# Ledger of designs, part 2: VH-VL binders against Rho GTPase-activating protein 6 (ARHGAP6)

Target 1, 202 residues: Rho GTPase-activating protein 6 (ARHGAP6), of Homo sapiens (Human) (o43182r401to602)
Amino acid sequence: LSLNPIYRQVPRLVDSCCQHLEKHGLQTVGIFRVGSSKKRVRQLREEFDRGIDVSLEEEHSVHDVAALLKEFLRDMPDPLLTRELYTAFINTLLLEPEEQLGTLQLLIYLLPPCNCDTLHRLLQFLSIVARHADDNISKDGQEVTGNKMTSLNLATIFGPNLLHKQKSSDKEFSVQSSARAEESTAIIAVVQKMIENYEALF
Short names: E, the ipSAE of ESMFold2; O, the ipSAE of OpenDDE; V2, 0.75 times the mean of E and O plus 0.25 times the DockQ between their complexes.

## First folded at step 1 (VH-VL)

Design c5 (framework fv_lacutamab)
Fold by ESMFold2-Fast, scan of step 1:
Structure c5 (fold): chain C 202 residues (1-202), chain A 123 residues (1-123), chain B 107 residues (1-107)
Amino acid sequence: as target 1 above (202 residues)
Amino acid sequence: QIQLVQSGSELKKPGASVKVSCKASGYTFTSYAMQWVRQAPGQGLEWIGWINTNTGNPKYAEDFKGRFVFSLDTSVSTAYLQISSLKAEDTAVYFCARVKYYGSRSYYGMDVWGQGTTVTVSS
Amino acid sequence: DIQMTQSPSFLSASVGDRVTITCKASQDISSYVAWYQQKPGQPPKLLIYWASTRESGVPDRFSGSGSGTDYTLTISSLQAEDVAVYYCQQYYSTPLTFGGGTKVEIK
């Protein structure tokens, strides 16, 4: 099969965390919400930063690995979806529903190649997590507990880490606080749509 | 508190013009499209169109093209609806309403409404 | 334009009754449907969006259902404060269109 150079490399940390969580975390209730060990997360992050060939094993805590992924995305110098395209992403919500996915796809392809590849990997993972949100019955008739993380729950957690503006002022006013909450709602809406439709976007 | 406050009632003669204002507060004006809806006396709701508050680009339902014009003053978070060459059939309550984003499933729900502006056209 | 046909136009029911209002689109609108409540002298209030999702603060006696071309708003136990005109609206394509409305009264 052809390897497309435009999809060069996803950060090793991102792919490693996604692989571990897909294998061990899909039935973990409250994944990404439950607390982690700050010390263990910092240690893992340092190992990845040093270029050590880190292998995330079964004994690594799902919650630590989830926290590592969230913090990596949060701490990116430019958000994954970029500040430059912030307004364009938000404005897709003003389009007719049948036009929104096509426009999102175009915006995603305007991202730097590494951002596009990383977003694709992340959305694929989040889509899998969301598919395991609800309780199911296994082939053996046993009840399998869902992780309870819907696409909306995941968009609420990841949205602000993937798409945000710089603050223009440190002053907090009632009007500004209300506006910030509304902007968060729009960001969450965009990210939720991307999670639910990732196959159509790539 | 999120609010849309509209201008007061208007009584106009046929052929006159009217300009209705809708002032937003409590949210970032340019982050949400503004929709306009009318309701004739004793009748149902009728969509006039919307305006993108960031770009200023309007979209009108076909029946309202020409005489109906949307405009904005972003410096005061206000949207306007202007109706020229008024006809008796334009008598209605005119509402402005904000488009809310609810995730991938709902982008055109109108969650915040102005109180309405009654425009009466009579000779 | 997509036409939204709402029925009934009027209904009178008792407190505690289950009330059902239906809305039929002239084409498949993929659940892009909102429901609004308008009380006398007030602007409309959003109740339901995306056919079945209840707006924050709306009592759970209100529910929406349906798919394709046929949609329903249900009030499971009618209260006196529910006296209003109810409208469905499609937002699948412009122009956005509303149903003709259903006036709900207490007998």
Scores: ipSAE 0.000, ipTM 0.455, lowest interface PAE 16.7, mean pLDDT 82

Design c6 (framework fv_necitumumab)
Fold by ESMFold2-Fast, scan of step 1:
Structure c6 (fold): chain C 202 residues (1-202), chain A 122 residues (1-122), chain B 107 residues (1-107)
Amino acid sequence: as target 1 above (202 residues)
Amino acid sequence: QVQLQESGPGLVKPSQTLSLTCTVSGGSISSGDYYWSWIRQPPGKGLEWIGYIYYSGSTDYNPSLKSRVTMSVDTSKNQFSLKVNSVTAADTAVYYCARYRTSGWKYYFDYWGQGTLVTVSS
Amino acid sequence: EIVMTQSPATLSLSPGERATLSCRASQSVSSNLAWYQQKPGQAPRLLIYGASTRATGIPARFSGSGSGTDFTLTISSLEPEDFAVYYCQQYNSWPLTFGGGTKAEIK
């Protein structure tokens, strides 16, 4: 993974994707839900993996960049929130509501530094996306279309990619990407809480 | 089943305001899954998206129509409306109201009104 | 805005023949492309969305393909009811834009 010189612990790909989507994707309805070009995403991923100084331009599809970010997080050898802390994160939901945020903050503190910094960058970005879910009026008085991606929608998309128990070591499709995986309502709830309360967690 | 029906004057004078209403039946307009849209088609020409309104009142308009367009929604009557100000002969078209799905990984117009011809003539 | 260009403007064919309709976007729209059919005096009807997914109730003879900037709608064997105008429409970005249409007419 290549580290960004400004954010030394955050992978370049993550920061670059977040920057591009913040500039060009905040008004894209259904961002992260709509399909991408598998070939273009693979090409971009290979360029980042080779340490090429990739410049994501305005012409790069928002959907391709969104898919690139999502697939990068999915394909991490250890999930961003780690397998080690999976049970601890899920169990925060068993606590009283007023105890949940403090416990989440402590669990985030226990993450490896690179994971903590990457999560901070990601949650900042997802919080911005969620803030643009509803329609609003721009500085010029023009109405701007919301992206319709609430914190719940984003948690549904990212939750399983950020927190999961065991990833198959076999890259065979049926084991790696089971579409029949049981719904993890708990994972979605934890990630939604982190997006909604991002400012309190960092 | 869900049905959309346009209503409003079929003749508008140049410089006046074109006003149309779409009545939705067989389904509620108060849903986060849909954008309620207007699309027009000049005689013998193609389709042009005008804008949408969400049940909360949030709107987005085609920049090509600039500040001439206003949409409104009345959830209690299950209706949404279109106003086009300062019309010219170029605004002569069949106007369709349509429901745009935005949820469940699906993005398309699934129901359309029958269309109403609005002629701009002096 | 993204400009959608359809070709040919008119396609003259006989029933039973294969129809191939092209749609090109001025910039990448990924797979965010829908096809609509419009018969004289009627509202458009959804055929395909996501470039290749057939809408509910649409006959198997209709198929869509392509991604990025180049898209194709294929009708494997034209039925009399298929002679109509076909529009492609991108939903990759606002405003939503339609192609100029391809009219399939009887030879």
Scores: ipSAE 0.000, ipTM 0.448, lowest interface PAE 17.1, mean pLDDT 82

Design c7 (framework fv_ixekizumab)
Fold by ESMFold2-Fast, scan of step 1:
Structure c7 (fold): chain C 202 residues (1-202), chain A 122 residues (1-122), chain B 112 residues (1-112)
Amino acid sequence: as target 1 above (202 residues)
Amino acid sequence: QVQLVQSGAEVKKPGSSVKVSCKASGYTFTSYYIHWVRQAPGQGLEWMGVINPSGGSTDYNQRFKGRVTITADESTSTAYMELSSLRSEDTAVYYCARGSRYYKSSGYFDYWGQGTLVTVSS
Amino acid sequence: DIVMTQTPLSLSVTPGQPASISCRSSQSLVYSDGNTYLHWYLQKPGQSPQLLIYKVSNRFSGVPDRFSGSGSGTDFTLKISRVEAEDVGVYYCMQGTHLPYTFGQGTKLEIK
């Protein structure tokens, strides 16, 4: 056995998108749900993928940047939470409530280091978005519109992109279709719990 | 054990198309990018393109002028590379190789297919 | 495109002696994740390439410890401490930092 001297980091695209959305997107109603420009998102994705030093500026659309982040996570060949740990993550919900959080923490630390760091960054960001879901009143008495994206809304959008199993063969599709609906609900519940409790998980 | 097994050698006429297959086994096919690399006789290695087998997203080396198409069939764990409008200069051994778990644009090839010789001649 | 240049293009070594191959890139190979995607492959006669070293200095599974990689930025070296008959073939460096991936011209290693 040898030590790997190379430091592992969060992908620049993920961190850049999270930073931009934290600065410009927290009051955007329906962030991650409202439409984006497919052409602009494709251009941004290509620039990041080719290693161009991309700076996301204020002029970049919140909706385009949100779509870029979502599509990056969706398009990972192995989901962020990995196919290997898929069953372990969803089976966490079968444990007693007081054991679920500790088990999730353990599973997260079994992830490759880059996945663990990326998940930490993402959950921190999603938690901030969820905290801005509701309307509030500023210090000078002005109404501030919330983004309307609760932890459940975010888990519904991100859950399937962070945790999914390999597509079934044609032979097994019909047999598994009913089970898949229940698993989709479990995936959303697991991701929602991670968003709500991210501080305890790291 | 991870294996990539490619289809057999082919002889093609100029102007035709060839489709080479690469059957993966020993790992979760949709968890890794698959790349295609070719090598003309006595020459070096040239990257052709990549596919994400989960969803079919691709990227190609522009030098092939839109002649290359890479596809994947998840149900058979098989990737395909089709090269059209063949020229004698396309005579080469074509390899599939397993790429990154995370990135399309960056990575390395840990396992390679055995190669498929495509000869283009009249 | 990033150009990869190998030196020398050929090497003839007595068994048991060391060998060294250099690879230079036209641009830095550090990716946005902080990793350097410079890798070394060996192609034995009549065989497909096989991975020897990934990310500058990491030996792939089953690769003997007589193989080592080093370097940073744009200059990289593959070293074989004690060349054996089974090491005959063409060695390629590859950058996997940016699309399109590019390879060096190859270095042919022969035994005297």
Scores: ipSAE 0.007, ipTM 0.492, lowest interface PAE 12.9, mean pLDDT 84

Design c8 (framework fv_guselkumab)
Fold by ESMFold2-Fast, scan of step 1:
Structure c8 (fold): chain C 202 residues (1-202), chain A 120 residues (1-120), chain B 111 residues (1-111)
Amino acid sequence: as target 1 above (202 residues)
Amino acid sequence: EVQLVQSGAEVKKPGESLKISCKGSGYSFTNYWIGWVRQMPGKGLEWMGIIYPGDSYTRYSPSFQGQVTISADKSISTAYLQWSSLKASDTAMYYCARTKWGSYRYFDYWGQGTLVTVSS
Amino acid sequence: QSVLTQPPSVSGAPGQRVTISCTGSSSNIGAGYDVHWYQQLPGTAPKLLIYGNSNRPSGVPDRFSGSKSGTSASLAITGLQSEDEADYYCQSYDSSLSAYVFGGGTKLTVL
């Protein structure tokens, strides 16, 4: 579902996926890493794209819903954090640690309002997922299995989908390959910092 | 030619188990969903559930969740509908039907139906 | 139980036009889900007649047409023929039930 350019709002697909995964996916080991059905995901995407008021219920596979969210973010015409601010986000890593969070907050404020709200919703969700990474014991003494997805794991999966340059087809050049690896590391570091410090950024 | 061929009519007593089949041919079985639809004598169509044979992912209608089991064996292109304990109220015609990917949830090909009669 | 409401019967003479309505709610047709139509001839399995509100599968004559507006849909049959005598079912998807839903069916009698 596309963002409304007139009103600040989160795409319905993003909020619906986050709500479903918060209810049904927090104990799912390898959420976002385990495979999904590409055809089922395509069907769900088409329903949202047509403006159908899709209700994601318990019956929907956690892995399909996770893949839907990931692919939606990947396929945005301009990445959520924008190409325009790419260099600024990456360059925050060059600042002193004490300056990094303040600068990230300012860059987030410079995002279009719809991107800012969507990032807020997404980071809130990813922070909740990361909090459930480790095994735990409930109040009644029952063992609860963690999802094993740390902030680093989530940043590795989502980072390249939230902040990237146009794809390169020059895989034969080692210089190009080294630059891509270096950029991926920086992107992951920035996104991990945002997940870990979500409360300070909004 | 796409075909769904269902198993033959069944006459059972209450409390007995039953498993009926739906065999697909003329298409890639693992690339389409198979749904099950009940039609009680003189009544309309009721969706029971659906399965994706590629990974055996299933969804059930709220009315049939826990009442039946849907399964599939992709090696022989066959889907199944199963009862652990039949009731007289299960007397009906049962259809399997294929759903096309990206088809907005419609059934494009139907089996001929399996009549299940449950009486003492 | 029918989540989608159809008239139980409709009748017409050969050559005439008949319309079968399918009334839903905000959780199905009103939510944007497409309406599909099936024809069930006596003693046979249902056959897809209309999909995606108004599309005809190969082999379905253009005498059959579908439309959708708001929370309702309609199947129109023009140039009515004796072989059109059958039960007709509408079908959509309901988000509140997370289920495929069918209308109660309409028996078409050709006089």
Scores: ipSAE 0.006, ipTM 0.578, lowest interface PAE 10.1, mean pLDDT 86

Design p1 (framework fv_guselkumab)
Fold by ESMFold2-Fast, scan of step 1:
Structure p1 (fold): chain C 202 residues (1-202), chain A 122 residues (1-122), chain B 111 residues (1-111)
Amino acid sequence: as target 1 above (202 residues)
Amino acid sequence: EVQLVQSGAEVKKPGESLKISCKGSGYSFTNYWIGWVRQMPGKGLEWMGIIYPGDSYTRYSPSFQGQVTISADKSISTAYLQWSSLKASDTAMYYCARHLGWSYTLGYFDYWGQGTLVTVSS
Amino acid sequence: QSVLTQPPSVSGAPGQRVTISCTGSSSNIGAGYDVHWYQQLPGTAPKLLIYGNSNRPSGVPDRFSGSKSGTSASLAITGLQSEDEADYYCQSYDSSLSAYVFGGGTKLTVL
């Protein structure tokens, strides 16, 4: 066993954000929906981009760290799920329910190794967030507030950032925009299924 | 062949400083995290911390944060574990191990050094 | 104590099957983090035995297998041999601690 981690390493920014949010953000109501400081997010992004030793401590705002993760995924040159597989991913919804997960697993296998590993890490994190959506009572009787972010809520936020078409030229703008809402719904449904079935996909 | 070679056994007194080493060979040292694991005599394994040698990014177990310093010198493919002031309770076998995994949280330790026995007594 | 709970000892006769449990919680194994297993022969460093719940490194015999369900994992050893006598440790990641965690270890004795 000698897998080379250079080709399978998750970006430090993604892993650091997920670690911080798993520790400090699981009880944060509206995580990923509440606004962030654009200035602080920009500063953090620049520090990671420079390869500086960035430590995300408890004093870092959950909302800033959440925005950093979301914007990183949005700004990838090729979306995490790739433009090449866009049609294949959304077309899984046209399959019989019994075939959908197996096909999603095959499509994930076809992703570049770094994309596959990053998706694995992200879906693991999002499934943990979704598991903390509802209010709970601790062993000592204290109410623990849920974050209210279901798999659907998370898919709504992350879906368009993980899977989207290349931005259209001005000449194609109106034609492509006419189907945007339906495409968004399909993307959200695919990502929701991935979050809910994370264990079966990897 | 992947190999991690650790420095030899140490006998120290309480209050003394110590720096032990772990030299990697047979692979690209800067592309793998190196972890440190403590095993007190007759006890189990305790993860202390991890370093990515490519940029010296470190993560520590909460139990060891502030107790030790982990560092690396990528020019000689060597990771270090250091104490500023040893205590008798630091008596243990210390292992370095190469981390393999797609991210910090998904990782495991695929190759281990032979261990460095540190004995702290008056 | 240990975040991951293992029985302190297990024993079996040559040729038999033994299983070693590793019990976690919702912040580690129950959160979906993988479980890995290490074998430590007397007087030696630990060696990777199973990674990613059920995968064997090259050189590890197929009589060693791993599984994971809910908040727990198990290491199964079939066709037990005298050279299997060792300490076995499970390892995972704990999100509440932001740390790798090891089980307390299980000493396997081959009768």
Scores: ipSAE 0.006, ipTM 0.509, lowest interface PAE 11.8, mean pLDDT 84

Design p10 (framework fv_lacutamab; at its last look DockQ between E and O 0.03; V2 from the best seeds 0.00; counts 0 for: pae E 15.7 > 2, placed apart)
Fold by ESMFold2, look of step 2:
Structure p10 (fold): chain C 202 residues (1-202), chain A 122 residues (1-122), chain B 107 residues (1-107)
Amino acid sequence: as target 1 above (202 residues)
Amino acid sequence: QIQLVQSGSELKKPGASVKVSCKASGYTFTSYAMQWVRQAPGQGLEWIGWINTNTGNPKYAEDFKGRFVFSLDTSVSTAYLQISSLKAEDTAVYFCARDFSLGYYSYGMDVWGQGTTVTVSS
Amino acid sequence: DIQMTQSPSFLSASVGDRVTITCKASQDISSYVAWYQQKPGQPPKLLIYWASTRESGVPDRFSGSGSGTDYTLTISSLQAEDVAVYYCQQYYSTPLTFGGGTKVEIK
């Protein structure tokens, strides 16, 4: 995870993508589900990786920027929520519902500072996207179609990118397919809770 | 009601200039790119280019660079297409169309003007 | 430049028929395709964007599908008011390009 010494401990790529999508993508039906241009996304990623001052403008496709953000999070060598804390995060679901948020706050406190800042920025963005999921009425009385991306939809997409178990080495699971399904459900539930309760966590 | 109203049809001689206006109403003009598309008689649609209504930066298809110039007057929510050195081949209906993306990408041209017929004859 | 090859250029069908119009892009355009309807004497009207998303107010009989290079507009039950020319348009890269159009008539 690279930090810019002039700015906050949020990668420029993450902050830039979130800003662009907050400005241009909140009314885009199926944001994060629709495909993107592999060529354009690769070009943008290379520019960010070189530390070039990339300015995401109105001309950049919302779907390309969405794909860029997803790919960055997926490709991190250690997940944003870290392999070290994987089991602790999913085990919060075993607690009484009333205590789960407090425990998540403690786990977030244990993250490296750059991971914590990045998670804060990302959850702020995802909570905004989720609040725009439903149809609404604009200030001029016009109907505005929501983006249809609920907190559950976003957790389903982002969960595996943010939190996955420490890799097992040289062993085969006897119930690997069942364990994988339970793991996916737990990951999604944890991330959904973080999106829905973003303000209480920070 | 979101609406684009274009100036009336024009008859011109080769070598003259024409300026087509496109007045927007019912939405924030500077929040959406303005596209220009032409349609020659009996022909299909041809993209001319677009203009970022916030920055005023245009982008033209290669075949239209030079004689075709986009401009804006944001104080009256109006986009303009000026064509200089008119040729007979410029005879077409010229459309303005709103694009959701402020001119960096297209997300579909969701509102179209009624069209302005420009006829170039000797 | 990305070429959009639209077919057929003309079709005639009866009210109630299922009509299929296709566009093939010269390269993968990742669903960056829109479909427009142009009725006689009118400007084009957006029907479908992002390959399959129906614009608000467009009747359910219109649908879009496809991926990669191959895209389809389907009218599930043709109506008399659907007499028009239909255009596909890619917006993957500039210059934006349209298909050649498909003129749909009632027999």
Scores: ipSAE 0.007, ipTM 0.452, lowest interface PAE 15.7, mean pLDDT 83
Fold by OpenDDE, look of step 2:
Structure p10 (fold): chain C 202 residues (1-202), chain A 122 residues (1-122), chain B 107 residues (1-107)
Amino acid sequence: as target 1 above (202 residues)
Amino acid sequence: QIQLVQSGSELKKPGASVKVSCKASGYTFTSYAMQWVRQAPGQGLEWIGWINTNTGNPKYAEDFKGRFVFSLDTSVSTAYLQISSLKAEDTAVYFCARDFSLGYYSYGMDVWGQGTTVTVSS
Amino acid sequence: DIQMTQSPSFLSASVGDRVTITCKASQDISSYVAWYQQKPGQPPKLLIYWASTRESGVPDRFSGSGSGTDYTLTISSLQAEDVAVYYCQQYYSTPLTFGGGTKVEIK
């Protein structure tokens, strides 16, 4: 499955956030985990919602932009991976390792086109962030601090917002704590796999 | 507005030296590496090297080591390229360009100077 | 050094045509690729970075794709103002290297 970038239908907010963070946020320690300005994030969200041509530039905090991206994905009426396909995505973990990627590809293909494009953009971005997680030595021999955001960390943060069955408002209190934990682990595992293998999935 | 403004064209004789300036404005100068690229007449782009604007550490392509020297004046947000012992082959347009990175990696060049033509002729 | 083999070196197309430029790296460069547009007498302009991320202000008709060693710049509908030389660049490792360029003209 190859998505033609020419026909990508990625929400402007998602694309703008990813662009900004790809430029300014890759070396930010704890990106997506560090606090942001709620007020600024709200203002940005409102501007985007109103269709204002917002340009995220250097003056915008990477933490605010990061928060904006997370909140947008969280607040989607239907999660990016859709409720309909939730069980199918989770069940990929029950397959043999050699079958998992193929099945994930199939499921991604079943997503609405906009969701598929958005997922592709997001996974690409998250993969880039993950590549900068570890400390490294620059070409000139200087120590470069990693952002510490591994694929696992990113999946932990984004997973529950991308893949869930129930709206946060419908929290059935009756779900046993153990079942929730297992579900969370599965969600994280699936999303982590997608981040690590995004090039093969699209 | 973010921009890089370079010094004017230079005409030099072989063996002479030239110093090209690149003044940055509209952004934090020390937060982005400065790249140097040249283009000979009718030719493609050639990477010379970069300088970390925060540490001052330069990285040169192998072919440019020795005669090409990067320097900074952070007080005026300016990067410099000095070329010594000029040769006819050094005739080119020289560009400074801002890199996305803080000078440890390269992520691409998003802002370019207008270029400085250096002509070396006897 | 990483070599960037760009093709074609020249292409002529009509307004509205789909145009594709390809760049092949001598090794896997993990999407550390940028595309630039250079018009006569002007400096290069960044179009695409990270292989597929479009720079702000760049028209939607420009897109980048690829992975591993193979990358593509696509103009979905060529416009008169798109006449220029296009360059791919890798920034995976030093020295940074450019493709040989593709001159795009209108028929």
Scores: ipSAE 0.440, ipTM 0.812, lowest interface PAE 1.4, mean pLDDT 91
Fold by ESMFold2-Fast, scan of step 1:
Structure p10 (fold): chain C 202 residues (1-202), chain A 122 residues (1-122), chain B 107 residues (1-107)
Amino acid sequence: as target 1 above (202 residues)
Amino acid sequence: QIQLVQSGSELKKPGASVKVSCKASGYTFTSYAMQWVRQAPGQGLEWIGWINTNTGNPKYAEDFKGRFVFSLDTSVSTAYLQISSLKAEDTAVYFCARDFSLGYYSYGMDVWGQGTTVTVSS
Amino acid sequence: DIQMTQSPSFLSASVGDRVTITCKASQDISSYVAWYQQKPGQPPKLLIYWASTRESGVPDRFSGSGSGTDYTLTISSLQAEDVAVYYCQQYYSTPLTFGGGTKVEIK
């Protein structure tokens, strides 16, 4: 566009993946769990990175697009929720239930604008996925299989990719496995709360 | 081990038909498109078309529409190329190849069958 | 149809030589080009896709470059086992089209 570049705070990859999965992936059992093609995901990632006008079509694999989104978030230099706010986010769980959502909202507003907008887009998407977890009956009377991905399942997959303190070395694995599990539990709980209450947070 | 194994060589008379098979193993058959490429003796590579192994939807190059038909048997991870009303000009090695895309687009052919020689002579 | 013009059609070089094969598309193909190696009696083997991405297991001496309409495959230090016909192929649009091939021989 020649007139004035539109500043978009959500990465095109994130919005494109969310749109595709909302249209084609909501009834896919095991979305984000089932394997993808590493070659296709790598090529798609590089196409977005080069600024190629990628159009994710109906025939693109839901599992490839899901893996692309997950890997993009995992590979961010600073996690989406930031290392700076890590302790503040997990400590919201120590507050009275009545104060937890208000505190999360304030922490979200402390995020850089692009992180805040990206988190809003992502949580909107994840909340939609979670709403389609259970089996349902269409108005035609046909049974529709749910995707089986509850807010807890999604928080388990995305949590560690959205919120982490620092990368552990291989040398520390054995001595930090229990501490890592405890930290993961807290991270998962925070992200699950955000998914379930996304409308109140934005 | 990922591999594509094609059926054996065929010697046919003009007007006959032939059906070449391509059996996949070592990967999820329906997660990759199947391409078909021809090579006439001493000549280069020529794209015939592809088939989406999940939907069964084929795409053919214009020169190959009509007499060339792609089909699948997903229960045995096998793709087929059928050529009807064979002509001398159909004499070639026919290759199946896996495209690491799904068949709406192409991302490159990373695994190839060994080729099936089809000779059409009177 | 997009035409892929490959040059040279034949080259003869010595072991250790730098070999360059070029491919010109009749229109912009936005790096949607692959390079294949075909040895006598064998099927083609993918070397490079997306103009410059080397396929797993392909030796570092093979590299691809280019943009727009002009693409190049380079073999930095030719080995005896590299005797083959090399093909470029566009996958920007259907029908997919191949270059005419470059036969590489050792002199």
Scores: ipSAE 0.052, ipTM 0.625, lowest interface PAE 7.0, mean pLDDT 86
ESMFold2 (binder alone), look of step 2: mean pLDDT 92; pTM 0.941

